# Designs tried in a protein design chat: VHH binders against q9uj72. Part 16

Target 1, 324 residues: q9uj72
Amino acid sequence: MFCGDYVQGTIFPAPNFNPIMDAQMLGGALQGFDCDKDMLINILTQRCNAQRMMIAEAYQSMYGRDLIGDMREQLSDHFKDVMAGLMYPPPLYDAHELWHAMKGVGTDENCLIEILASRTNGEIFQMREAYCLQYSNNLQEDIYSETSGHFRDTLMNLVQGTREEGYTDPAMAAQDAMVLWEACQQKTGEHKTMLQMILCNKSYQQLRLVFQEFQNISGQDMVDAINECYDGYFQELLVAIVLCVRDKPAYFAYRLYSAIHDFGFHNKTVIRILIARSEIDLLTIRKRYKERYGKSLFHDIRNFASGHYKKALLAICAGDAEDY

## First folded at step 3 (VHH)

Design D7 (framework vhh_8dlx_2)
Fold by ESMFold2-Fast, scan of step 3:
Structure D7 (fold): chain B 324 residues (1-324), chain A 122 residues (1-122)
Amino acid sequence: as target 1 above (324 residues)
Amino acid sequence: EVQLVESGGGVVQPGRSLRLSCAASGFTFDDYAMHWVRQAPGKGLEWIGNIYHSGRTFYNPSLKSLVTISRDDSTNTLYLQMNSLRAEDTAIYYCAKGRSYYDYWSGYPDYWGKGTLVTVSS
């Protein structure tokens, strides 16, 4: 098994990795009346996910115990969520987050939007398999039962994982832009269906051409048009798709900024994005965040969080203390 | 430059006790977590335990009843007390310095001594 190189992320495979010794340190940290939270942070945030899986196997082999279970038993609150979250393979973590978005009291529609609007075809296929294996339920069926209307129809399209890839067609882009313009003017159910099909099924490269053509014919930005013409979670989902197509790291920077600065401080969203993007593009997300908002993600997390929870988030973020 | 020098190893009889020392220099000793790690012949590294600047200790669950780690910050010395030694305790014993205690990801060993051999025979 390979960890790979995640050059745009903040977490990389550790050199001179020793899973047996790491597991022994975690065993010492978690067993008894005392807990070494600093050691948990030191080890789990400085290993790639594949290495954390090897540590969990070594832990089970040596102690006959489940590492994730011991962490859940010994830890509490948001720190527990961070440490346990790091122990999930990425498709299983996506499945975990989607399950909890749907099976609690009410539905966390913003979690559904974030994950389903941002994941590649491959990631969608892997999370569907992980969801079925972990929960013995079909992800598509649970989305259908927990959502409704055009919001549901759009999520059902995205969860198929059948977005086109490959070459662009400028003539088709002009035609699709006209359809989007008409959809914004008429706003019928059929137009909402056409809008959904274009945004969910065309390749990212194709959609960038469509958005350019839309600007040319309407004189309006695609996001601005959607915001003026639609509302509710359907509008939020469509906007998320457009933002991901344009600049996925900037979309996650936007989500993090909103989560940190909104009333109530959406901890689950901050934790989810930092963990899910740590080995993919979190370094790029940090750069977009500072460019767009004038302050570093590191600075805002430092002000938002406290204690070992703060230490853990900052370790995943991996920014300098001097960032501003 | 960080230097860690282990001492107190040698040949000891089964059932006896032994205390190892580690003399530290080149850093502010009392600011750092310190570790003991061993390697038996033909085996991998085995973490024994650590001690934080506060005196708080954590041990490998497999070794918890057999060892005690302590420190003397006035002499920059780390100790490992081993009781009821068995043939399986034969190993090279390493002293290691953890990262800075106030870093957000501190405590993990980042510098190692050269080790001292303990042989438990007959």
Scores: ipSAE 0.664, ipTM 0.893, lowest interface PAE 1.6, mean pLDDT 88

Design D8 (framework vhh_8dlx_2)
Fold by ESMFold2-Fast, scan of step 3:
Structure D8 (fold): chain B 324 residues (1-324), chain A 122 residues (1-122)
Amino acid sequence: as target 1 above (324 residues)
Amino acid sequence: EVQLVESGGGVVQPGRSLRLSCAASGFTFDDYAMHWVRQAPGKGLEWIGNIYHSGRTFYNPSLKSLVTISRDDSTNTLYLQMNSLRAEDTAIYYCAKGRSYYDFYSGYPDYWGKGTLVTVSS
């Protein structure tokens, strides 16, 4: 998949960083009769999250005002969501997205799948803590109350943050592959439980061996088998786990492509992935996107979005239409 | 090559007004946002304000009532008008160029002049 599992983001710590001057420029952008949206984009998309926190602190110190609050007052719609989203520490942003996925009208199951299937053990623990501190609710309890069935059981496993790390056992991979094959044939509650325990608890390196052994015994790709044998959100969650194990940047490229091209375009998903992955692997996601779909993420965002919202997303994405 | 040359500094008495100029060359001046930034002795940089290609201006909220930024695209000149000067306005004043209006990052300063000293003293 990747030699050495190397990934790159698009947002890096700015050299020669001056949080006081940045805060002054943001004050000029937000505190007058006119709003300088270009300046908001220029500054906030070109600083890492730690630097944005320092800017917010300087803004508060100089003006006695909350930067996020001033942006929420001056901005609207999806542009507001992008600018405010950049101001969250990553675990709090995950908590924020999960809260709104569950406490709005209905449940956004695809948001639950995306976050819980893709986050590391450390990210899960930090997210759970942030959720509890921010909302005075237990994340696990809210997931349990908002979901049901094997979908719920799988999410409850993932939210424990107890995935094994760093070892492989080829003999156990062969045994686990047989269990997965049996689960696809029988489809009983017990088999679904064994399936989710393997996919949620084994290390990524181990699961790659399991998927190889599964293809050897079944003659079928793991994703193809899941798509043939299961349906609904349970199927979508299992597929998300497999895709993350194989190539997490490719999973996010797939999610972005779907969000941009599906009827009824899903802005929240595009915003969430660009922000959440900007300092982790968004450049690698862009490469997978271009390789898989033939056009750059930049090209598709430019065609999907408009105005300052478009400028903000393109600034986070970086690159150009001819790049990846 | 890009050049920004500030002028109009010197010693001025408290309560007086002063107009600084910045002569720009080496780029299409009317396509760029322009900034004024100052640095008082022993202190950090303080952003004064900017003016876009359109003539729209934005100011540091701490300074908004005290300064006016303007531009003359026919002469490639940026101006800073300062009124009711105080001892704390003593600083080196820098002219700075932003990125092109057509750049996603059009507002942020990326090139600086050498500065002109303003001393407010009786």
Scores: ipSAE 0.740, ipTM 0.919, lowest interface PAE 1.1, mean pLDDT 90

Design D9 (framework vhh_8dlx_2)
Fold by ESMFold2-Fast, scan of step 3:
Structure D9 (fold): chain B 324 residues (1-324), chain A 122 residues (1-122)
Amino acid sequence: as target 1 above (324 residues)
Amino acid sequence: EVQLVESGGGVVQPGRSLRLSCAASGFTFDDYAMHWVRQAPGKGLEWIGNIYHSGRTFYNPSLKSLVTISRDDSTNTLYLQMNSLRAEDTAIYYCAKGRSYYDFRSGYPDYWGKGTLVTVSS
């Protein structure tokens, strides 16, 4: 039996949900000369994704209009991206983000790393299906054509969704740790292949034992060893896997901190993480963020975002002005 | 203790007009958006419209030309003016207080009065 940490999201199903009345209020907000952006935020951030889908159906049934289309017409900039993002079922949202990471201007390797290193086997299978249905393209083929080298090989392994689960093996963990140590010393293509096979295929519980054994034989933390021995996106992907294995909410806290405090603001990353994690572990991510960085996620969003965009992000993040 | 008391309901003939009032107490009325919502016999809730503290109004697109919402912050009173009443307008009419969040002032309804019955009959 595996004992994991309890995780919490910030968005929950509304207990007295009325999709017809919600759709009527959104109709009032969107179908005039003026737009009630505060009502959009209050309704859409306080319903789970399944409930937002029911609201869109009720809106279409009553008014003969597409809710997402009306929002695109009334909204602009990052606020539009947040509101539209909330309207995607999670597998379609992952597929949407991966498509735009590869088919936009250049490749957004950090988006590929974040999604493929962090998603469960089930989430990987669902996003592959959603990608094929939405874009008539094979996700694995697009990753292969858009990436190269050991970075490609590692992503191709992760996108199979075949990570092991079950009982741990301490003896095998010691052997795997020795392989990882040799990979850091030799750095050949074959050693890089063995390293990615271990990190991509072993269960999270097994990998925690491997990392402990690695510390015992090398005298060095697994992340520190990877950073010293490798570089580029391959190094960043390997580090992301290790961080997710150790504490996935802490990994997302790290990603959010980096995105908020980077030179050009990576708004897409902040929006993606807040939406994707809102019903899973975003409250736990908030706790890790404050513990590690000394300031709340709420505080940092307030400082870097403005207007209705800020209000929307803060509503998804939850908490109040006292959360510091 | 928040209290909302609707008045002005009763029997009215088709084609006539009617004004409903809602007296509010127990909160700072001029800080909150206010709503009108109705429920016809055997039907679900239907949102009529709202008015923000600024006086800005939004209406259900199906009802926009038939109703006007106004407020008097000096007397803590919300009003609903209804014109060209039809049999389909027979319903219990509820006054509702919008929620208030620090910085958001969103206006989604979170507290409801007990309602007043309007019957449109010939």
Scores: ipSAE 0.690, ipTM 0.902, lowest interface PAE 1.4, mean pLDDT 89

Design E1 (framework vhh_8dlx_2)
Fold by ESMFold2-Fast, scan of step 3:
Structure E1 (fold): chain B 324 residues (1-324), chain A 122 residues (1-122)
Amino acid sequence: as target 1 above (324 residues)
Amino acid sequence: EVQLVESGGGVVQPGRSLRLSCAASGFTFDDYAMHWVRQAPGKGLEWIGNIYYSGRTFYNPSLKSLVTISRDDSTNTLYLQMNSLRAEDTAIYYCAKGRSYYDFWSGYPDYWGKGTLVTVSS
């Protein structure tokens, strides 16, 4: 059935906001001999992104200096990444993360999957514009150059931002479910293309009907079927799409759990998800995390991180172990 | 009942020094950062600086060379020393209590005194 849950973030516009005074306190924190890292956390994690942009403008106006630049000079390691990351408008932050996923030694396919499988049409369009503006390259051309095969074809579809919205058709859902079932049986290139076209282009509401019909026809969950029939990054991308359609906050909870508990801790993934989801659904992600894993996200961050880095992540996450 | 009472304001001549005091009560003074903020006539709030329980101080870069903030935890008193006062230092000066910097709910001055007027005139 269709679930239209309200989602909640952890960061909200501060009432009685004064960007000039915030900028003055940040100037005191960054421009002297000593760095007030606690003040950076207390201000920047307790303002929405629009308010942080106003603070950066006030800082520039008063001091003739770039707030992000001053933070990068004073801060190091993952704490620097968190504080600087908070200063990006969301489309620019997505563009920043995608650029760094593709430039350097190797490609971070999991970052490509996470962003492109989870963003709305509007978010995709804004991200493409931000990427072009910031890097003077086309996002779609860089994805094409860095990836291959059906994985590439699927990412290229998602980056168009042309997913259908709002419309449902039960008869078409039954037809699409049959196509997905045959794709799992035959596994040909043509079937992989049909599967990709369905998962990337149908609305979330339509795909929920498709997944229900697939269960009725096959006797199997869509994720289980994909895991049995496909492999590699193509399989991981298809699973990510299905999970986002069903419960996007639960997908991010899964990604956070994996990033925290897998071999070779994935700091960049934890930072990216906490920042990117802070004003959208991070509170809902926290609830899914506790429901699924039995321990709170707060508890796991305390065990994973240390120092001011830990304080910053916990401040973005908000709450405490008893709230989850 | 948090209470902050500023004193030491008044009319002073340009070039003189002045020390403002803030008497704090109703909370464990030693645990909290304290702030000085001012507001000149017809202008917005201007953060002067703060002092942590450890004695660490941070100042608005525009004012750093002109002011010193100190505290006396034995008397629950916060001080602002101002040197070489100018006409543009005319303002209402507020003492403010910050939250603990380990508190994740707010990282801002929460409780404000009523202020004390400083008028610099020639």
Scores: ipSAE 0.709, ipTM 0.902, lowest interface PAE 1.3, mean pLDDT 89

Design E10 (framework vhh_8dlx_2)
Fold by ESMFold2-Fast, scan of step 3:
Structure E10 (fold): chain B 324 residues (1-324), chain A 122 residues (1-122)
Amino acid sequence: as target 1 above (324 residues)
Amino acid sequence: EVQLVESGGGVVQPGRSLRLSCAASGFTFDDYAMHWVRQAPGKGLEWIGNIYHSGRTFYADSLKSLVTISRDDSTNTLYLQMNSLRAEDTAIYYCAKGRSYYDFWSGYPDYWGKGTLVTVSS
């Protein structure tokens, strides 16, 4: 009966923080002819988000200029995306990523899956509010317009942010497991609706009991059963939910591995996960990554990225080449 | 053990020049960026500037025409040349070592000397 998940980030509040001095150093770094990109990395990756907001405020008070605007003028490409990303409050960063997932070339369904399957009720609520304030659009309406079918129905459920919390019921877990098993055999619209309602609405603790009972009656792992029975983005979304329920850091490790090693090397996903998880569980994600793939996240980033972009990602990831 | 020892402080009249030195030991000096930071009586820390191992320098906007930072990697010594000293330049001047991460970059100061006092008065 060991119930105890302890997670750790890689970025913490800096001790003896001085936002005035940090703002002065950033001002010196952003002078016209030669940008001190190493200084930008060393300051912004070694302060928590709240401290970065205080630095931006001090910079504005001191120079009468917007720090993010000055950085955007001096920086380019993926390095600019990392530095700008660090300057977003977390709910606004999630909103930013979702907006660009839907308003870019086509729809980035994997971004929608990653964010909506992994965020807590509180995070979902704050993200919806940030999206509305920033883009004057309703997040739920944009998801509805950009998606379809059971995939849409599942995302619409998740974006409500109404997952049950707390209590467990072993008898109901056995019944829900039977429903999931029948859904995998029949694959009707009704069964797909029952499946998504269980996975989206039951608490994580309850779902862990459901998955244990499912394996007892079916002889299959829940992820294996979903992969056998369903396809497309609906299947990928259901798998993402199951993986998050079991071990959310391991889900992000999987996403990072895929982004780094798949054809095309998906930079946006690597940047998004490192920034979004830096103050939550990125250290735990590093441990899962090493355990599962035999190579550290640090080593793989070094092979994937170059220049100041590489330095910035490694600083957020933290650790040494010998760590994990 | 990292050690930074500032020297060259003292009482100086307004309008004159002064050069401060910092002797570094206990780390590979030529791998790190080095900083000068000062603290005037009753005030917070004020960043003056830094110098990278390449010799590249960056300065606070208010001081860039009044100071020059240089280094001698053969003697592990950092210098701050100050010109046209004003009463407002009265402060304790600190030499600081930049942070090294993964043994291939430095930048933000994370280790400080004890400081040397500069008093600008008649």
Scores: ipSAE 0.379, ipTM 0.782, lowest interface PAE 3.6, mean pLDDT 88

Design E11 (framework vhh_8dlx_2)
Fold by ESMFold2-Fast, scan of step 3:
Structure E11 (fold): chain B 324 residues (1-324), chain A 122 residues (1-122)
Amino acid sequence: as target 1 above (324 residues)
Amino acid sequence: EVQLVESGGGVVQPGRSLRLSCAASGFTFDDYAMSWVRQAPGKGLEWIGNIYHSGRTFYNPSLKSLVTISRDDSTNTLYLQMNSLRAEDTAIYYCAKGRSYYDFWSGYPDYWGKGTLVTVSS
């Protein structure tokens, strides 16, 4: 883990992969009287996403049926959401989650924050295309119509996918830190615009320099300053950006902890993060979770989930209660 | 040492039935899911079915009602009963052990027998 750049997932390509045999076993599991949910878990959580796509293709070729459709017909509740979620290519899964965050009477602002604050330029470009393909709607237009104010302006900036990459300028970092300090004291609409432009458009490397300079001039952590000076979803979005810049796995650990320990716990968020991060940095997220909260992610999932749903989440999470 | 030994293969005429056996040793047979898998000449592996420690069975939809899997835990033996054999049933038949009774099965068996050849011809 040199300079925090090394990250690791929990799901890897299976060796000696046979998509035809996997499809046959999934077919058998779904046609049983009681449905073999353990077989569904053991196959789908132990294949990478690319391999799951090949299994779905083999299933369709052999049986003339859609695997995701058959699972949705045979499964229910959160277990269905986990199994179906594993069957999405990552850009389509992000698009799916964003669509459902905005569809209906209300908006799931925390889902919008999580996805748009954490995704790279490339991921944003791919999810925009997937969203248009899947829903025949423009993601940017839907965000604009479902949100308002500085929160909307910030999300609209992030969804453009135009963050600077690989650029650092120490002199500019000192100037940007001064602007952020002024914005926290004045809190005008113009200052909110300057703040969101800096946090959304500067590279992660540049922002780390900005945050260091901010600490030097203000004597205060950037997250603490934002929390004292702003409120609502705008404040939550700005904090999410800062946390992602500093340590993206730690941000997801924070999101998981909040989701698990809220009333009734927020299943959609737990499912989304485990699936979306399984091949990227979920092992690193587990390490941050244990370091910050004293208990493993495995331990907390085991305590709050039950049945095959619990088994599925724990299989994606991997590890054990005594490790991280 | 985990060992799986298949037997009962041979030449059989179309339309007849055949029963294959698999003798297991080197592990607690009663605790593990067991599978039958076959490979026809020039084709890939085809999953036939699983039997769990509880005796519950799951079959490849294409083979449902043509095969029956059973187990005798007192003799550590797994069986595959095949009915109405056709030329396309010609294959090497493998007995396979699941990876763990806790995760039960990771989709892939962790041990395979050497197989027994079944040839369906007149």
Scores: ipSAE 0.293, ipTM 0.741, lowest interface PAE 4.8, mean pLDDT 88

Design E12 (framework vhh_8dlx_2)
Fold by ESMFold2-Fast, scan of step 3:
Structure E12 (fold): chain B 324 residues (1-324), chain A 122 residues (1-122)
Amino acid sequence: as target 1 above (324 residues)
Amino acid sequence: EVQLVESGGGVVQPGRSLRLSCAASGFTFDDYYMHWVRQAPGKGLEWIGNIYHSGRTFYNPSLKSLVTISRDDSTNTLYLQMNSLRAEDTAIYYCAKGRSYYDFWSGYPDYWGKGTLVTVSS
């Protein structure tokens, strides 16, 4: 029996939901020469994704118009990205983000790392199907064509969605830890292949045992060993996998902190994580963020964002400046 | 104590105009989003429109140009002007308040009056 941490999102199904009235209010907000951005925020951030889909259906039925299309026409910049992003079913949102990571101005390797290192087998399978249906391209083929080397090989493994589930074996963990230790010392192509196979294919529960045995054998933390021995996007991907295995909400807290505080800060990363994690573990991510960085996510968003964009992000984040 | 009291309803003939009033008390009226919502017999709630603290208005696209919402902040009164009334305008009309414009959740209705009945018939 292995029990992980409890996780909690910030967005839940609204009680006494009325999709027809919500659609009417959104129609009023969007179908003139002026836009009621407060109404967009108040409705779309306070309904779960399934409810937003029902609102879009009611909007289409009543007005013969596409809600997402009307929002894209009326809104601009990052606020548009937030509002439109909320209207995607999760597999389609992941597919959308991966498409734009690869087919944009350049390849956004950090987006590829974040999504492929963090998604479950089920999420990977649904994302692959959504990508193919939406873009008429194979996700695996696009990853292969846009990436290279051991980074590519690792992403190709992850996108198969074949990670072991519910498997623990302490004896095998000791064996795998020795393999990882030798891979960090030898650093040959074969050792990089062995390392990525272990990190991509073993269950999260099994890998936690492997990392513990690795520390016992090497005297070093797994992340520290990877950082000393490897470089580039391959190193960043391996670190992302280890962090997700140890504490996935803490990984997303780290990603949010980096996106907010790095030079040339990454609004799209903040938007993507808040939306994608809002119904899964965003409350848990907020807790990890405050524990690690001393300031709440709410505080940092309030300081770095402005206008209706800020209001929308804070609405998804929820809470207040005194919580976490 | 928040109070919203609708008035001006009654029986009116098709093609006539009607103005409904909503007297507000118990909050700083001039800071708040205000809404009109109606419910016809046997149908669900239908949002008519809202008005900002600034006087800026938004309307259900199905009702645009048939209604006008206005406010008088000196008397804490919200108005709904309806022109060219038809049988399908028969409904209970509700005044509703959102939160303060300065509040995070300003736009959505969170408190409702008891309503006033409008019957459009000969």
Scores: ipSAE 0.729, ipTM 0.919, lowest interface PAE 1.3, mean pLDDT 90

Design E13 (framework vhh_8dlx_2)
Fold by ESMFold2-Fast, scan of step 3:
Structure E13 (fold): chain B 324 residues (1-324), chain A 122 residues (1-122)
Amino acid sequence: as target 1 above (324 residues)
Amino acid sequence: EVQLVESGGGVVQPGRSLRLSCAASGFTFDDYWMHWVRQAPGKGLEWIGNIYHSGRTFYNPSLKSLVTISRDDSTNTLYLQMNSLRAEDTAIYYCAKGRSYYDFWSGYPDYWGKGTLVTVSS
């Protein structure tokens, strides 16, 4: 059986796909007296991203116009962000979210943490290239300029995309666990540097061994220890890394729950996670969400969103209010 | 079972008008968006337009000046009126049902008729 880290998305390639016909239907929806938002939802949420890119090419070929541009002109508010967001290839969407996290009023550190703590080496490399091509700026330099301290140092490590893969060493795990335990006791700048080097550079499989050894030595969970020993965005970033190592879908369920329920409802976070995870593990995220919080993601979206925005998010989420 | 039956096709001269009909059965017609789609010889599917029970209609911008879609919910019938027919309008014309009867899932075709051939020639 291949089941251990089995994950599943909610959006799959459509059979009998016709990008020309889809582009014509989207043209009709956008050029009508009243924009047909239901048609936009029904087409764009029922095609994978590669198919949406083919639709955009067909649209450009037939009408001489940019589909994303036309949607931005005809749509507004969060519904616009969802529909336009679906049209980005994943590395370009990550680059887009990171750019806006840094180039707006202030910095959206939660967006930086979410993306950089959760992406694989390959995703990081593609994201950096997309950022450079789209914005003519280096992602690494913009992160450096917008952040500071150990938070910056940790993000700079993650953005290199140099995490070890597949290797495990139980003896080294025990040694690294001792370093983490000493870092929690001493809390010096040098200890914070050693802590971020371990969490950013060791493989996920290796870090799981480190966390087990840490619990044996300290008598404490790694997340609980970090929460007691550190603070600010540095603490939040370290926790995000640990949660992603343990169960990445559960991390995204936590992020969605926080965005929906905690102070300052964060529509952009809900939109970003649903779109970014739709073809990877969003179905698994839904399962973790229900298990942890007692209510379905579908139920909570239905209660907090409204109108076509709600319909679009529910379509990406897939399923219904009775899904358990 | 859902069934869609197109009729009204045939040979027609350039510049003339033609009206196609689609008889629907096996579902609650009023609850669904209904579509017309065509396929010219050797070409792909081309969406013509759709219509809802309310009379709300959307058209392919390339075809808007040439066609009118209407429906008669009392007889479960969908219509396509075509004016100023040209040789390039030669195609098989398909009636199609929208995907869902529920309020946020309407508007995309998921069931198709067998089609009716329209030949525009002199």
Scores: ipSAE 0.351, ipTM 0.777, lowest interface PAE 4.1, mean pLDDT 88

